# VHH binders against 5'-methylthioadenosine/S-adenosylhomocysteine nucleosidase (mtnN): the designs that were tried, part 8

Target 1, 252 residues: 5'-methylthioadenosine/S-adenosylhomocysteine nucleosidase (mtnN), of Buchnera aphidicola subsp. Baizongia pistaciae (q89aq7)
Amino acid sequence: MKKEIKKNYRIGIIAALQQEVQILFNKLKNYKINKISNITFYIGNIHNIHVVLAKSGVGKVFSGITCALLLQKYKVKFIINIGSAGSLNKNLKPGSIIIPTNVCYHDVNLTAFGYSIGQIKNCPKTFLSNTLMLKLTEKYLFENKIKYQKKLMISGDIFIDTCEKKSLLKKRFPKAIAVDMEAAAIAHVCYQFNIPILIIKSISDSSDINAADNFKYFINLASKNSSLVTINVLQTLFKNTKNILFDNNNRC

## First folded at step 1 (VHH)

Design s02 (framework vhh_7sr4_2)
Fold by ESMFold2-Fast, scan of step 1:
Structure s02 (fold): chain B 252 residues (1-252), chain A 123 residues (1-123)
Amino acid sequence: as target 1 above (252 residues)
Amino acid sequence: EVKLVESGGGLVQPGGSLRLSCAASGSIFSSYAMGWYRQTPGKQRDLVADISSGGSTKYGDSVKGRFTISRDNTKNTVYLQMNSLKPEDTAVYYCARDEYEYSSGWYTDFDYWGQGTQVTVSS
């Protein structure tokens, strides 16, 4: 009978803003803080699980660089993207949880070359969240009577704050339920490195004329809700790390 | 280390005006919500006014129309302009900052507090 040597698996958690990382940072034990090119990494333990929590900054480039550093420098086994999103669905109220099944860009257009709207050359039409991570998170939400939606989310370097912008996105992406500025870039990096990703967002705004005021009003609620879901699924995800990696490598 | 320093308190006659200032130093950024609270001996702290990083304001019912909160992000300072002061406004006034960036103050308690400044409205 042989005992397996415990592997030191690290989990990467990424969000754009301080309030989005703050609750997780407050749970972090034996931590240290590293800053690289104005990106802040909090390295420590939650529930005896090694976590690298990163505050990327807003937008595709900051989040892409941050994700690549989590993968290359910190060698995390999978990524959880958390934080806030704007609603494109009238049934999603502030504080509602979404766990997107897939994400794509809303500000990419290579249709002149025969690609789908939102599709980057040499990439799929949408980037997929890891199936097992989604199932484990959904089980937690269902058992705890937390309302959630899982569908398409879209990302771009634009804050959606007018009815005109929202209507255009709903016309171009009729299946999209929410919009943000980072998730598709993080998922793209994870796709490129073949790393599993889970996205846990909470609604902060309605993506219309009220969006900026809604965001300021509800950002703390959204940050709290996405963080609490993350904290509560972390142990289950960690225990399933090998299965998650296996699931991720068996893409059809 | 976050430090909040209030100034502008004092003794004033009923109907008078005062302007309170709160200078913030340390790891504070313009992205934080700021607020003013007041406390009378033996009572809990009551919200006077708060202001989000984006300028959205909220006022306590007793001060609406008389007090105005504002901020100067270049100076890391929040102000409370108090007009038409009443004896009931007599209290220690505390400046507070939220813990989180881009907070509106409505879903979080303020975590960083100044030492307070006394406002006395007499006679």
Scores: ipSAE 0.000, ipTM 0.110, lowest interface PAE 19.1, mean pLDDT 84

Design s03 (framework vhh_7sr4_2)
Fold by ESMFold2-Fast, scan of step 1:
Structure s03 (fold): chain B 252 residues (1-252), chain A 123 residues (1-123)
Amino acid sequence: as target 1 above (252 residues)
Amino acid sequence: EVKLVESGGGLVQPGGSLRLSCAASGFTFDDYAMGWYRQTPGKQRDLVADITSGGSTKYGDSVKGRFTISRDNTKNTVYLQMNSLKPEDTAVYYCAKYNLPSGYYSPQDFDYWGQGTQVTVSS
């Protein structure tokens, strides 16, 4: 009468750059490498959890394609977006951890049709991170005394590298603490496929005139910090694997 | 249990040199930034130098060009080479473990401090 269907769930992890995937790749056991349309997938295990780690390339289109392939070809059931972000908040220094509660686009404007700045038609004003995974990540960070911020992050196909660009974004999105080029597109794809997302970023730059130099100097730091948090989140998931990775398909 | 043990302090004349060592245990040393701070009585701790897990270094303005921080991941040890010592370098020197690989947080963001080692620069 009641039949429980259990699936072999994989977790997809997306980052844009080789520096951002390298540490996690080094932790993969029994790995295989597959390349599709200039996107590199590293398939293996971390803490006995099946993961597909993807190097997407920079920007909305690369990250969107990568996320869709993770969902459709590799059948992942959860997405973690990792890597670097630029700071829009003076209290966020290079290496600071952010786990955004929500993300939206900063380069979308349909206000002529009554939508909020950053909102796509038929989508919410912002895309939400998974509440359970945010709480588990926050618990890990708090218990290990790692400082973090959880607020809005915004994404667009522009590297924010002038005081003018930064000021405009802060005016348009006063609640945003950080900016990147992929997270909102990944969250949008997850929204369309009804797949949960967690975003773990570390600050690489100040999104102003010094941003390019800061990025070059701090990208390895940001990559290490986001990877460390991600590894520990995966360990937490392994402890709760039966509860996280199972669907109950029989309900009355 | 995280443990940091400093050594190499002592009395030295102005212009002299000392090398401090900090032996670390109880955590994956390679994954964390490490730092040296110093404190004189009645004042807050000031950054001397820090080093990220990847080897990038930062120095306090008063010591830049005279002191060198380094790490040996095979020995789980961080070092501070102190050259051209001045009387104003007299302080208790503390080894610190940062809570992340970064080392770019304030002193309040450290999750562990060593017991400290006294450095006295006097004639």
Scores: ipSAE 0.000, ipTM 0.163, lowest interface PAE 15.9, mean pLDDT 83

Design s04 (framework vhh_7sr4_2)
Fold by ESMFold2-Fast, scan of step 1:
Structure s04 (fold): chain B 252 residues (1-252), chain A 123 residues (1-123)
Amino acid sequence: as target 1 above (252 residues)
Amino acid sequence: EVKLVESGGGLVQPGGSLRLSCAASGRTFSDYAMGWYRQTPGKQRDLVADISSGGDTKYGDSVKGRFTISRDNTKNTVYLQMNSLKPEDTAVYYCATDSYYEGLYSWDEYDYWGQGTQVTVSS
């Protein structure tokens, strides 16, 4: 069975922008490109591991559709969401690595019906990253003296680019260290399909008045850092696929 | 804002034991790596031990098997249990923790440091 897992299992890797997929695409061997409904899929091998790399486009709907297609059309066994994020913590500078333990929406509010801020009906308060995938990634980062943070990240269909928006998010989500536009939607789809997820992000901006300029300047650094972590942990995650799938399938 | 306060140092006989504690304040530390370094006058600081937020540990070659690092995230405290102490372990011991990282190809020494606590092993 371990031979079957190593030979036949595909891993889905999803990012929003071309800059965020480019380094992984450059490492892809025996690749082919498939485009479905304005979403690009790059199919091939990294370290003899079958991967499907997807460029979703920006925002919750594009990332949700892309994740569902990875699961249903390409039959990937787990998802890694990579790319960039804005900082909600002054100690996180461009290039900093984050591997969120959990993620939730910042632009959902059903509190009128007794739900927590950010919680969608019939969902948990936050979506959890897979514990074993996190542990394996954390071990790699610690052993290689790469500093990282692992806390809450929040997602919404808004680019956070003012001090007012940032302050409001910090008040509503005091445990959040970073913000993006895709991760919670991808984790939500993984929750619905009972698929394990790992999120590896690198900081591209400060989520304030300088955010757009920071993003343009640092997107390539953030893309490089998240991609290199992913490449370096991919083989370890693949070797542990059986254990990862077992833990996730016994969640509910 | 971030402050680290070491305690538990002192005088001990060769072969004895000490436990150092580092109390951290100014933020939640459960998601940060924490470590112990030591320094003897005229020498650079050496890694004694560190521990990741996930509990993975590293030790300096000279202390491996004798010292144990652990953490209590509910108290924002990291501990260093020192056994089989030798005169060569005499140094000022510093607690340290992370702030941020600027790229995958580079890593830095810890950014926040305590004031240090003296450990003296007789002769």
Scores: ipSAE 0.000, ipTM 0.263, lowest interface PAE 15.8, mean pLDDT 84

Design s05 (framework vhh_7sr4_2)
Fold by ESMFold2-Fast, scan of step 1:
Structure s05 (fold): chain B 252 residues (1-252), chain A 124 residues (1-124)
Amino acid sequence: as target 1 above (252 residues)
Amino acid sequence: EVKLVESGGGLVQPGGSLRLSCAASGFTFSSYWMGWYRQTPGKQRDLVADIYSGGSTKYGDSVKGRFTISRDNTKNTVYLQMNSLKPEDTAVYYCAAESDYLYTGSYEDEYDYWGQGTQVTVSS
């Protein structure tokens, strides 16, 4: 007879490509598919946790719209951005895991107005991943002896496929270990809405003349590795939702 | 000359097991997606399982948990271990190979090369 109050938290997971969402979609129970403005949302349960998995499409605009819809229409409590990235670091090989501490744009330049390279007006120099989500994910990776890097990643609406482009990014962003086309836009939306974000990427290519061939061969390995890390940390992140939200609001 | 040679099919009782093998030649096996499809008379071919060279697998809903796909890149062979077989698993099983699968977004697209098929019959 006694009524109970249940916490009904949804977690948003976003990736650009079908290959990147496919493994998580295959684990989804009691699911439905919803399309909004040609963006596909898969709504269901993983480990009895309510998940909204979104296939955004490639690039900043698609990922920004998708993230905003996750936050406003589906009311998710935090975002996990998964998928593939190109390497800017010789020690990162195909399949390597990265959990970036921060992200910024590589195709934004307002230096004429006194901003840092990559910085948008009224935004920080880089967008920060949630500290507690990072610590919980890092603990999982360490305990399972999975090698990872947690440094800067950079994003822009350009596929980095030449030594010239790669060299220029390394010169402008010497601390960057990886590059993609969505993560900074997703983190920017999360910053605007004050929502925690975690980014889990796996390396698909070397960001040079071989990048397109590497991507073709390693996209499914990268998708598998980022998805498996996500599945294995999901329950721990869910149980810590209140602490994650508290940590996010009290960050400096 | 590209060849996919299937073996291991046959008649088995319900609850039994079979292991299918597909020996591949004439292409760079390690760079190809390998898959198993099945077809019953009057129906379209359905995905049973497929496998990427890096080990990622996908299974059809009706076989998940009962069948296991694996590959040996040194032997240029893909395998399908079929356990807890049911009468509804009766079909012709086809080995398939696909070089451009990685960009299709769907693991159910048509393959570049097909074997001749091997009959699996589950009955008492």
Scores: ipSAE 0.000, ipTM 0.112, lowest interface PAE 19.4, mean pLDDT 84

Design s06 (framework vhh_7sr4_2)
Fold by ESMFold2-Fast, scan of step 1:
Structure s06 (fold): chain B 252 residues (1-252), chain A 123 residues (1-123)
Amino acid sequence: as target 1 above (252 residues)
Amino acid sequence: EVKLVESGGGLVQPGGSLRLSCAASGSIFSDYDMGWYRQTPGKQRDLVADITSGGSTKYGDSVKGRFTISRDNTKNTVYLQMNSLKPEDTAVYYCARVYDEYSGSYFEYFDYWGQGTQVTVSS
């Protein structure tokens, strides 16, 4: 019975770039590769846990389509979004781990209709990470003395590479510690399907005039750090799948 | 890409002074800790001085009160002012952007090292 339940559960892991999926792909056993509309899915096992690892491509549309396919075609029970992010907080160095408590869009503006900046109609102001998944990940990080932050992250279809863009985001989202191009879209899809999500990112750039050079230099470090955290929490998250699903259903 | 280029080394008599410079390109070092390390033949590299992004400094016990580390974030340059030099200060001095001091014990961080500059203190 326990064997039947465990073998039927799949965990979806999504990242935008090859560098961000490569380390997890290297750990994948008994794998096969499926490509759907230029989105690559790697299906196999990590620590004898069924995983579907997806390389979405960059931006909201690619990540949204990829997440929906993970949920509808591959029937994953929860999503982990991994990869890199740009820093909006002076205390976050390259390679720093963030596990955002919530995410929202930075390029959505329906304030003319009374919504908060970043809020889409019929959605919450921010999309929440699953509380139990966060707690289990935080426990791992604390016990292993890995420094991390858990605050707001913001997402949009723009690479933040100027002081003007960074300043505007900090003014509009003073609680945001980091920015990326996928996480809010993935969390939005998970919200619509009532699927729990955990986001594990590592800092690759400073979101200012040197962001592109920082990104090229630190993408492998960020990819390594987010992947290693993910690998090390997978067993704990898998063992707690029933509790995570229960927690997620009671979030409202 | 990140590159570190040291300058200012040379031969000096005991009690003399030298100023080392490290010019950085390709990354924002204003957000990161920078340091000077030295190595003598047959020994591991040891910390001479470091400076945080916020300007806080730390020195190796053998150089406290004699050496001063500083930075110019506008020029992406780190300096080491070396006063009251002793023969035991003879070493190759390396500028580095080192991540090992970040509070993670689990992850390996990348170090960026310059080519090194020779400092010889001899009468």
Scores: ipSAE 0.000, ipTM 0.104, lowest interface PAE 19.3, mean pLDDT 83

Design s07 (framework vhh_7sr4_2)
Fold by ESMFold2-Fast, scan of step 1:
Structure s07 (fold): chain B 252 residues (1-252), chain A 124 residues (1-124)
Amino acid sequence: as target 1 above (252 residues)
Amino acid sequence: EVKLVESGGGLVQPGGSLRLSCAASGFTFSDYYMGWYRQTPGKQRDLVADISSGGSTKYGDSVKGRFTISRDNTKNTVYLQMNSLKPEDTAVYYCAAGTDYEWGSYLESEYDYWGQGTQVTVSS
C-alpha cells in the first residue's frame, strides 16, 4: 500500500443528458469546456476538487467512448455515473435515490455459448461498484435521512416503456431494482481499465406504459436529486481517495 | 402548524362532476408539490394527480382526460376537477404536500403532509 499519492488528480463524472449535468455544471468554478466528437467535457472545480464532468449522450456507445476518454485523455482516478433510471421495484417512487451495488447488461445474450444472460465474454456476470465509495455515500444518505436502495441495476440500448418489456426484464433479472441505458457500459469500461466506479441514480419513471410521461415530468426531479447527492458526497470521496485507489478488492 | 383541509366531496351520479379543493396553511404553499391520492378500504393509496411548484402535472392512468389538477398560489389552494365520474372513482380522496427542491437537501419523493381525506361516492 502506498502511504502518499499525488493529490493533483481529477474525478470523472458522467451523465447522458443536459438536464442531468446542468446542476453540477452550475457548481463548477474556474471551468473550461471541451467538445470531442459530440461529447461535451466541463473541466473545473467543485469544493476545490478537480472534476471533469462529461455529457456523454444516451446509450452504451456514447457512454463507453466518454468513459474511455475520461480515463485516457483526462487521466481521472475514479468515475461517478449519475442521472436518472426507470423503476423495476414498486417501492421506488419518483425521486428515490439508488446507489447500485452492481450492474449488468439486459440486452446481451450469449447463453448459446454457456454465458449467463447479460454476460459478455471475458467479463464477470455483473460489474461491481467500488465498496468504499458506496459505503461513504450510504453513510451520507443515512446521516441525512435520505431514503435509498442498493441492489442490482441493469442497462441496455432500449427505453423500457411497456408492461411486457418490464415483465420480461423482471423475469430475466429478478434481483434488478432499476434500469437505464448507460451504467453497465460505463462500469464495463471501468472494469477493463481497473478504475473504481460509483453509480448514483434517481428514479424518473416506472418503466411501463406511463414511462415517457413520467420521464418528462420527473427528469428534473431525478436530475436534482442525483446531482445534490453527488455534490454532497464529493468532499467525503475526495478525502478518502487514497483508500479508494488502494482498495483493489471492491468488497464491503 | 401545517394543515391541509379537503372539501368538495360528496355523492354524485355516474357521468357527473365534482370539484375538490384543498386549503393549505402553515407553510410556503408556492414552494411545495401538491397532490391528490385516493384510497378504497383495504387497499393502498393510488396517485390521482399531482402538480409541481412550477405547474407541471401528472395523472394516474384511470383518470387521464377526465380529471384536471390546478393550483392557486394566491389562495394557497389546490383543486381537482373531476368529470365523467364512474362508480370505480368511489374512494376517500387525500390532499398531500411535499417539499420542493431546496439547496442542501434532496427533494423527498414521499409527501411530507397529508389531509384528513374527503369521501367521494359515485352512486350506482
Scores: ipSAE 0.000, ipTM 0.116, lowest interface PAE 18.3, mean pLDDT 84

Design s08 (framework vhh_7sr4_2)
Fold by ESMFold2-Fast, scan of step 1:
Structure s08 (fold): chain B 252 residues (1-252), chain A 123 residues (1-123)
Amino acid sequence: as target 1 above (252 residues)
Amino acid sequence: EVKLVESGGGLVQPGGSLRLSCAASGFTFSSYEMGWYRQTPGKQRDLVADITYGGSTKYGDSVKGRFTISRDNTKNTVYLQMNSLKPEDTAVYYCAKDEWSGYTYEYDAFDIWGQGTQVTVSS
């Protein structure tokens, strides 16, 4: 009578830092640890769901390699990128949750060849988060009265720590609410392999002169908040895996 | 439980020397970058010196050539040898552990767990 569910559906979860993976790792059962080229993979179960949790390291190249390995070696069905982000919106406070609708690079410029700022050749202007994964996560946040924002996030291989850098990004990307160093690269890999992605970030800093001090003070709060949202949506996302894959293939 | 205990501060005359020590516990000391920060009233903390797990060192421009950071992984201790002290070196000195493992990512963002040690350079 019960519709047969493949027990070996795996969900890939990527974060850059040990602080960002630690809470999820503490919930992992029947786990094993694999290290490949200084990237750490924790393979196990959360709520009887098969998870591959990866600590990529910081930046576009580490996160891109990590994502590709999750897809190629561990055969995960979709990716969740978690962790911290810097705020580009004055209404976002440390610990605030963001679930970006789309992401693009801020350190890519091919405008000389007719592309939009942030756009890679042969790619869309922005990489889209999976709409069903977003809706399911948003429903959880709304029902539990957790404040969140969903808009554009931008990524690049630079920590934004001056008013000048922040002002330039706000001028070039007026719709961006947050900035990080990994999400666009992970989303780009997911786009290339046609894999659904959800991004769940929490604010650690203000992306200005106080950014480094804010990051040090709030990284554990941001890590906790993004991890707790992830833990609490995992079962709902897992149960909807077939619908998520269908939604991802039928982007109108 | 991460704990950092600074010692060795005091009052010295300009041109004098002090050696600060930081005793660390509650983590795998040899795997982390360690550093020294200083803070004067009303100002942000400045990085004085850092040392990687492998012994590579960096110094703030104001102390380069005068201060030497070192570590003893068998004693879980980091040191700051301060020579040719100037009045502008007067500050509370804090020992800090890197937020990230020094073998995977080196960033100047450190977590501070100690009470600090006062260094006063005055004639």
Scores: ipSAE 0.000, ipTM 0.112, lowest interface PAE 19.4, mean pLDDT 84

Design s09 (framework vhh_7sr4_2)
Fold by ESMFold2-Fast, scan of step 1:
Structure s09 (fold): chain B 252 residues (1-252), chain A 124 residues (1-124)
Amino acid sequence: as target 1 above (252 residues)
Amino acid sequence: EVKLVESGGGLVQPGGSLRLSCAASGFIFSDYAMGWYRQTPGKQRDLVADIDSGGSTKYGDSVKGRFTISRDNTKNTVYLQMNSLKPEDTAVYYCARGSYEYVDEYGSYTFDYWGQGTQVTVSS
């Protein structure tokens, strides 16, 4: 299908916490702030690109509402989910970048009705990131010698903070490299509206007994790293928006 | 939906010239790389030339200095000007649409939609 794009479209960027949006907010020019039901939207320009930066709050419901508002009220053309994640892979240290290829829920279980663990009714087993957005981001990371991983990330309304919880997730989702509380819900909304999504996360914790202390110590590093990647790929993603919308797997 | 239609092929004498055209529809042409590939009987397709959305070009070693790729975004058309044609240039020439993919250390375009091809025959 042909997809026509108007000039001066906006890009939506979602993160859960103030520290996760702060660096992007500091780069925002000619901005205004709107609050809707305790969700904060920062509307302005980065590199002369119109963006709506949203601080959703933590968890699936806050992030899902925020994403829907970005798509329906602010009419953004694609979504970038940024912020922090917990590691499920021993090689991912705090500050490491991940750009997940796909995401699914870890706290959905409809197996009684024949669905795969993590799969919601009438949805795919995993939600896919847009392939062109991923390739453009990966090119930036490789050219700048930034270590990254691409694999499955899983999301749920629970902070993974024990070895037992981590081991259970690794057993149920052996391909998952990281866990968070928002990404799958955001990707689910994007799937329903046929909107391309890119997820850029940085590791804040090890998802074990030390996770809360790691998070407090490394949240600023994770926020900085995910934000800087986002800033540096934003111009390239914007330039390629027509290609991204045409090549969006959820539409074709 | 995506449609690529080649034209301009034919029979030509060695040393002659031909200009191939590829009319594209069903996508936003100016945002995509475009390329020309050729296939000789019993062999794999090989790259003749490509041109990205910004106008940067790349050529196969066998055609450098003889062929020129160009595009007209107003007409949604990519062209291949072929000069100093040799018998070994005989092939079916295919127009292709490229998407950027990171496939190696250097990054490359992968070509995902193809025209039906146009025959070029160079013979005396």
Scores: ipSAE 0.000, ipTM 0.097, lowest interface PAE 20.0, mean pLDDT 84

Design s10 (framework vhh_7sr4_2)
Fold by ESMFold2-Fast, scan of step 1:
Structure s10 (fold): chain B 252 residues (1-252), chain A 124 residues (1-124)
Amino acid sequence: as target 1 above (252 residues)
Amino acid sequence: EVKLVESGGGLVQPGGSLRLSCAASGFTFSEYAMGWYRQTPGKQRDLVADISTGGSTKYGDSVKGRFTISRDNTKNTVYLQMNSLKPEDTAVYYCAADLSPYDYESWGTEYDYWGQGTQVTVSS
């Protein structure tokens, strides 16, 4: 009747920059630090839940490698991608929370072969966040009166810092509300390994001529906001482990 | 050449106190986070305490309220004041430096950046 004994699960948490991991690192108990190929892993406990917090570095390749290592070496069962994002929506101010429903690349183009812009061969048009993880996070945000948005986020190996770049992305991806450099690559790895993902980002910049200055000023606020949401939903996500795994297996 | 030199270890009775010192050289001490780790036979090193460039501190749960980490940037030295010592505190204590190339305030310590270690033994 029962095929497997219930095992202790770990949650993997990925962010690109030290500022983005710092608050979660400060909450880790009995922690150890391991560094692999210039990627830093902080292994410890938050609320008696085993977590592996990873500082990947910036961009698709660093984040993809980090995610694969979390899945293969540390055997995490869920991935949470946290940190900062640039706004593509005028209603998103610095510190605003987003929990994207889906992500895709903005710097992939195989349209010559009949694919949608942003789509890689053998992949869906967008990568989906786990629906139960999203619902649980949304419930927390709503009950605590924290304003948030759930829509498309796009990722690529470019910092969006001009009006021309921003306008082009808005034209190509009219449903996108935010842009970053890691989330789609992390979601792609999770898709490939059939691992549930949740993305929790906070706005650090406007993705225009002021973006670099905004980022410098608001990275700590964005890091704080995404980290605090993550800390507050961890126990709920862990308790729902079986339901999240069931929901992920029913993903089309 | 980076060097971390620990001192102050020894044998002490339960309830006693020791002060560990770590003299650092070969890098700009004031720009990097420093920490103390300990290792018991057959186990990996565990965090005891760390201190950021700005003086913010973090402690392992078993030592909170008993141990205090501090730094003196003029002497390039980090200290660990250990009070109310217990037999469970018996370990080799290592000084560590986070020599990150990004020169930012950090809370973590890299496994590859260690002093020689100093033995602390708490027994009656």
Scores: ipSAE 0.000, ipTM 0.117, lowest interface PAE 19.6, mean pLDDT 83

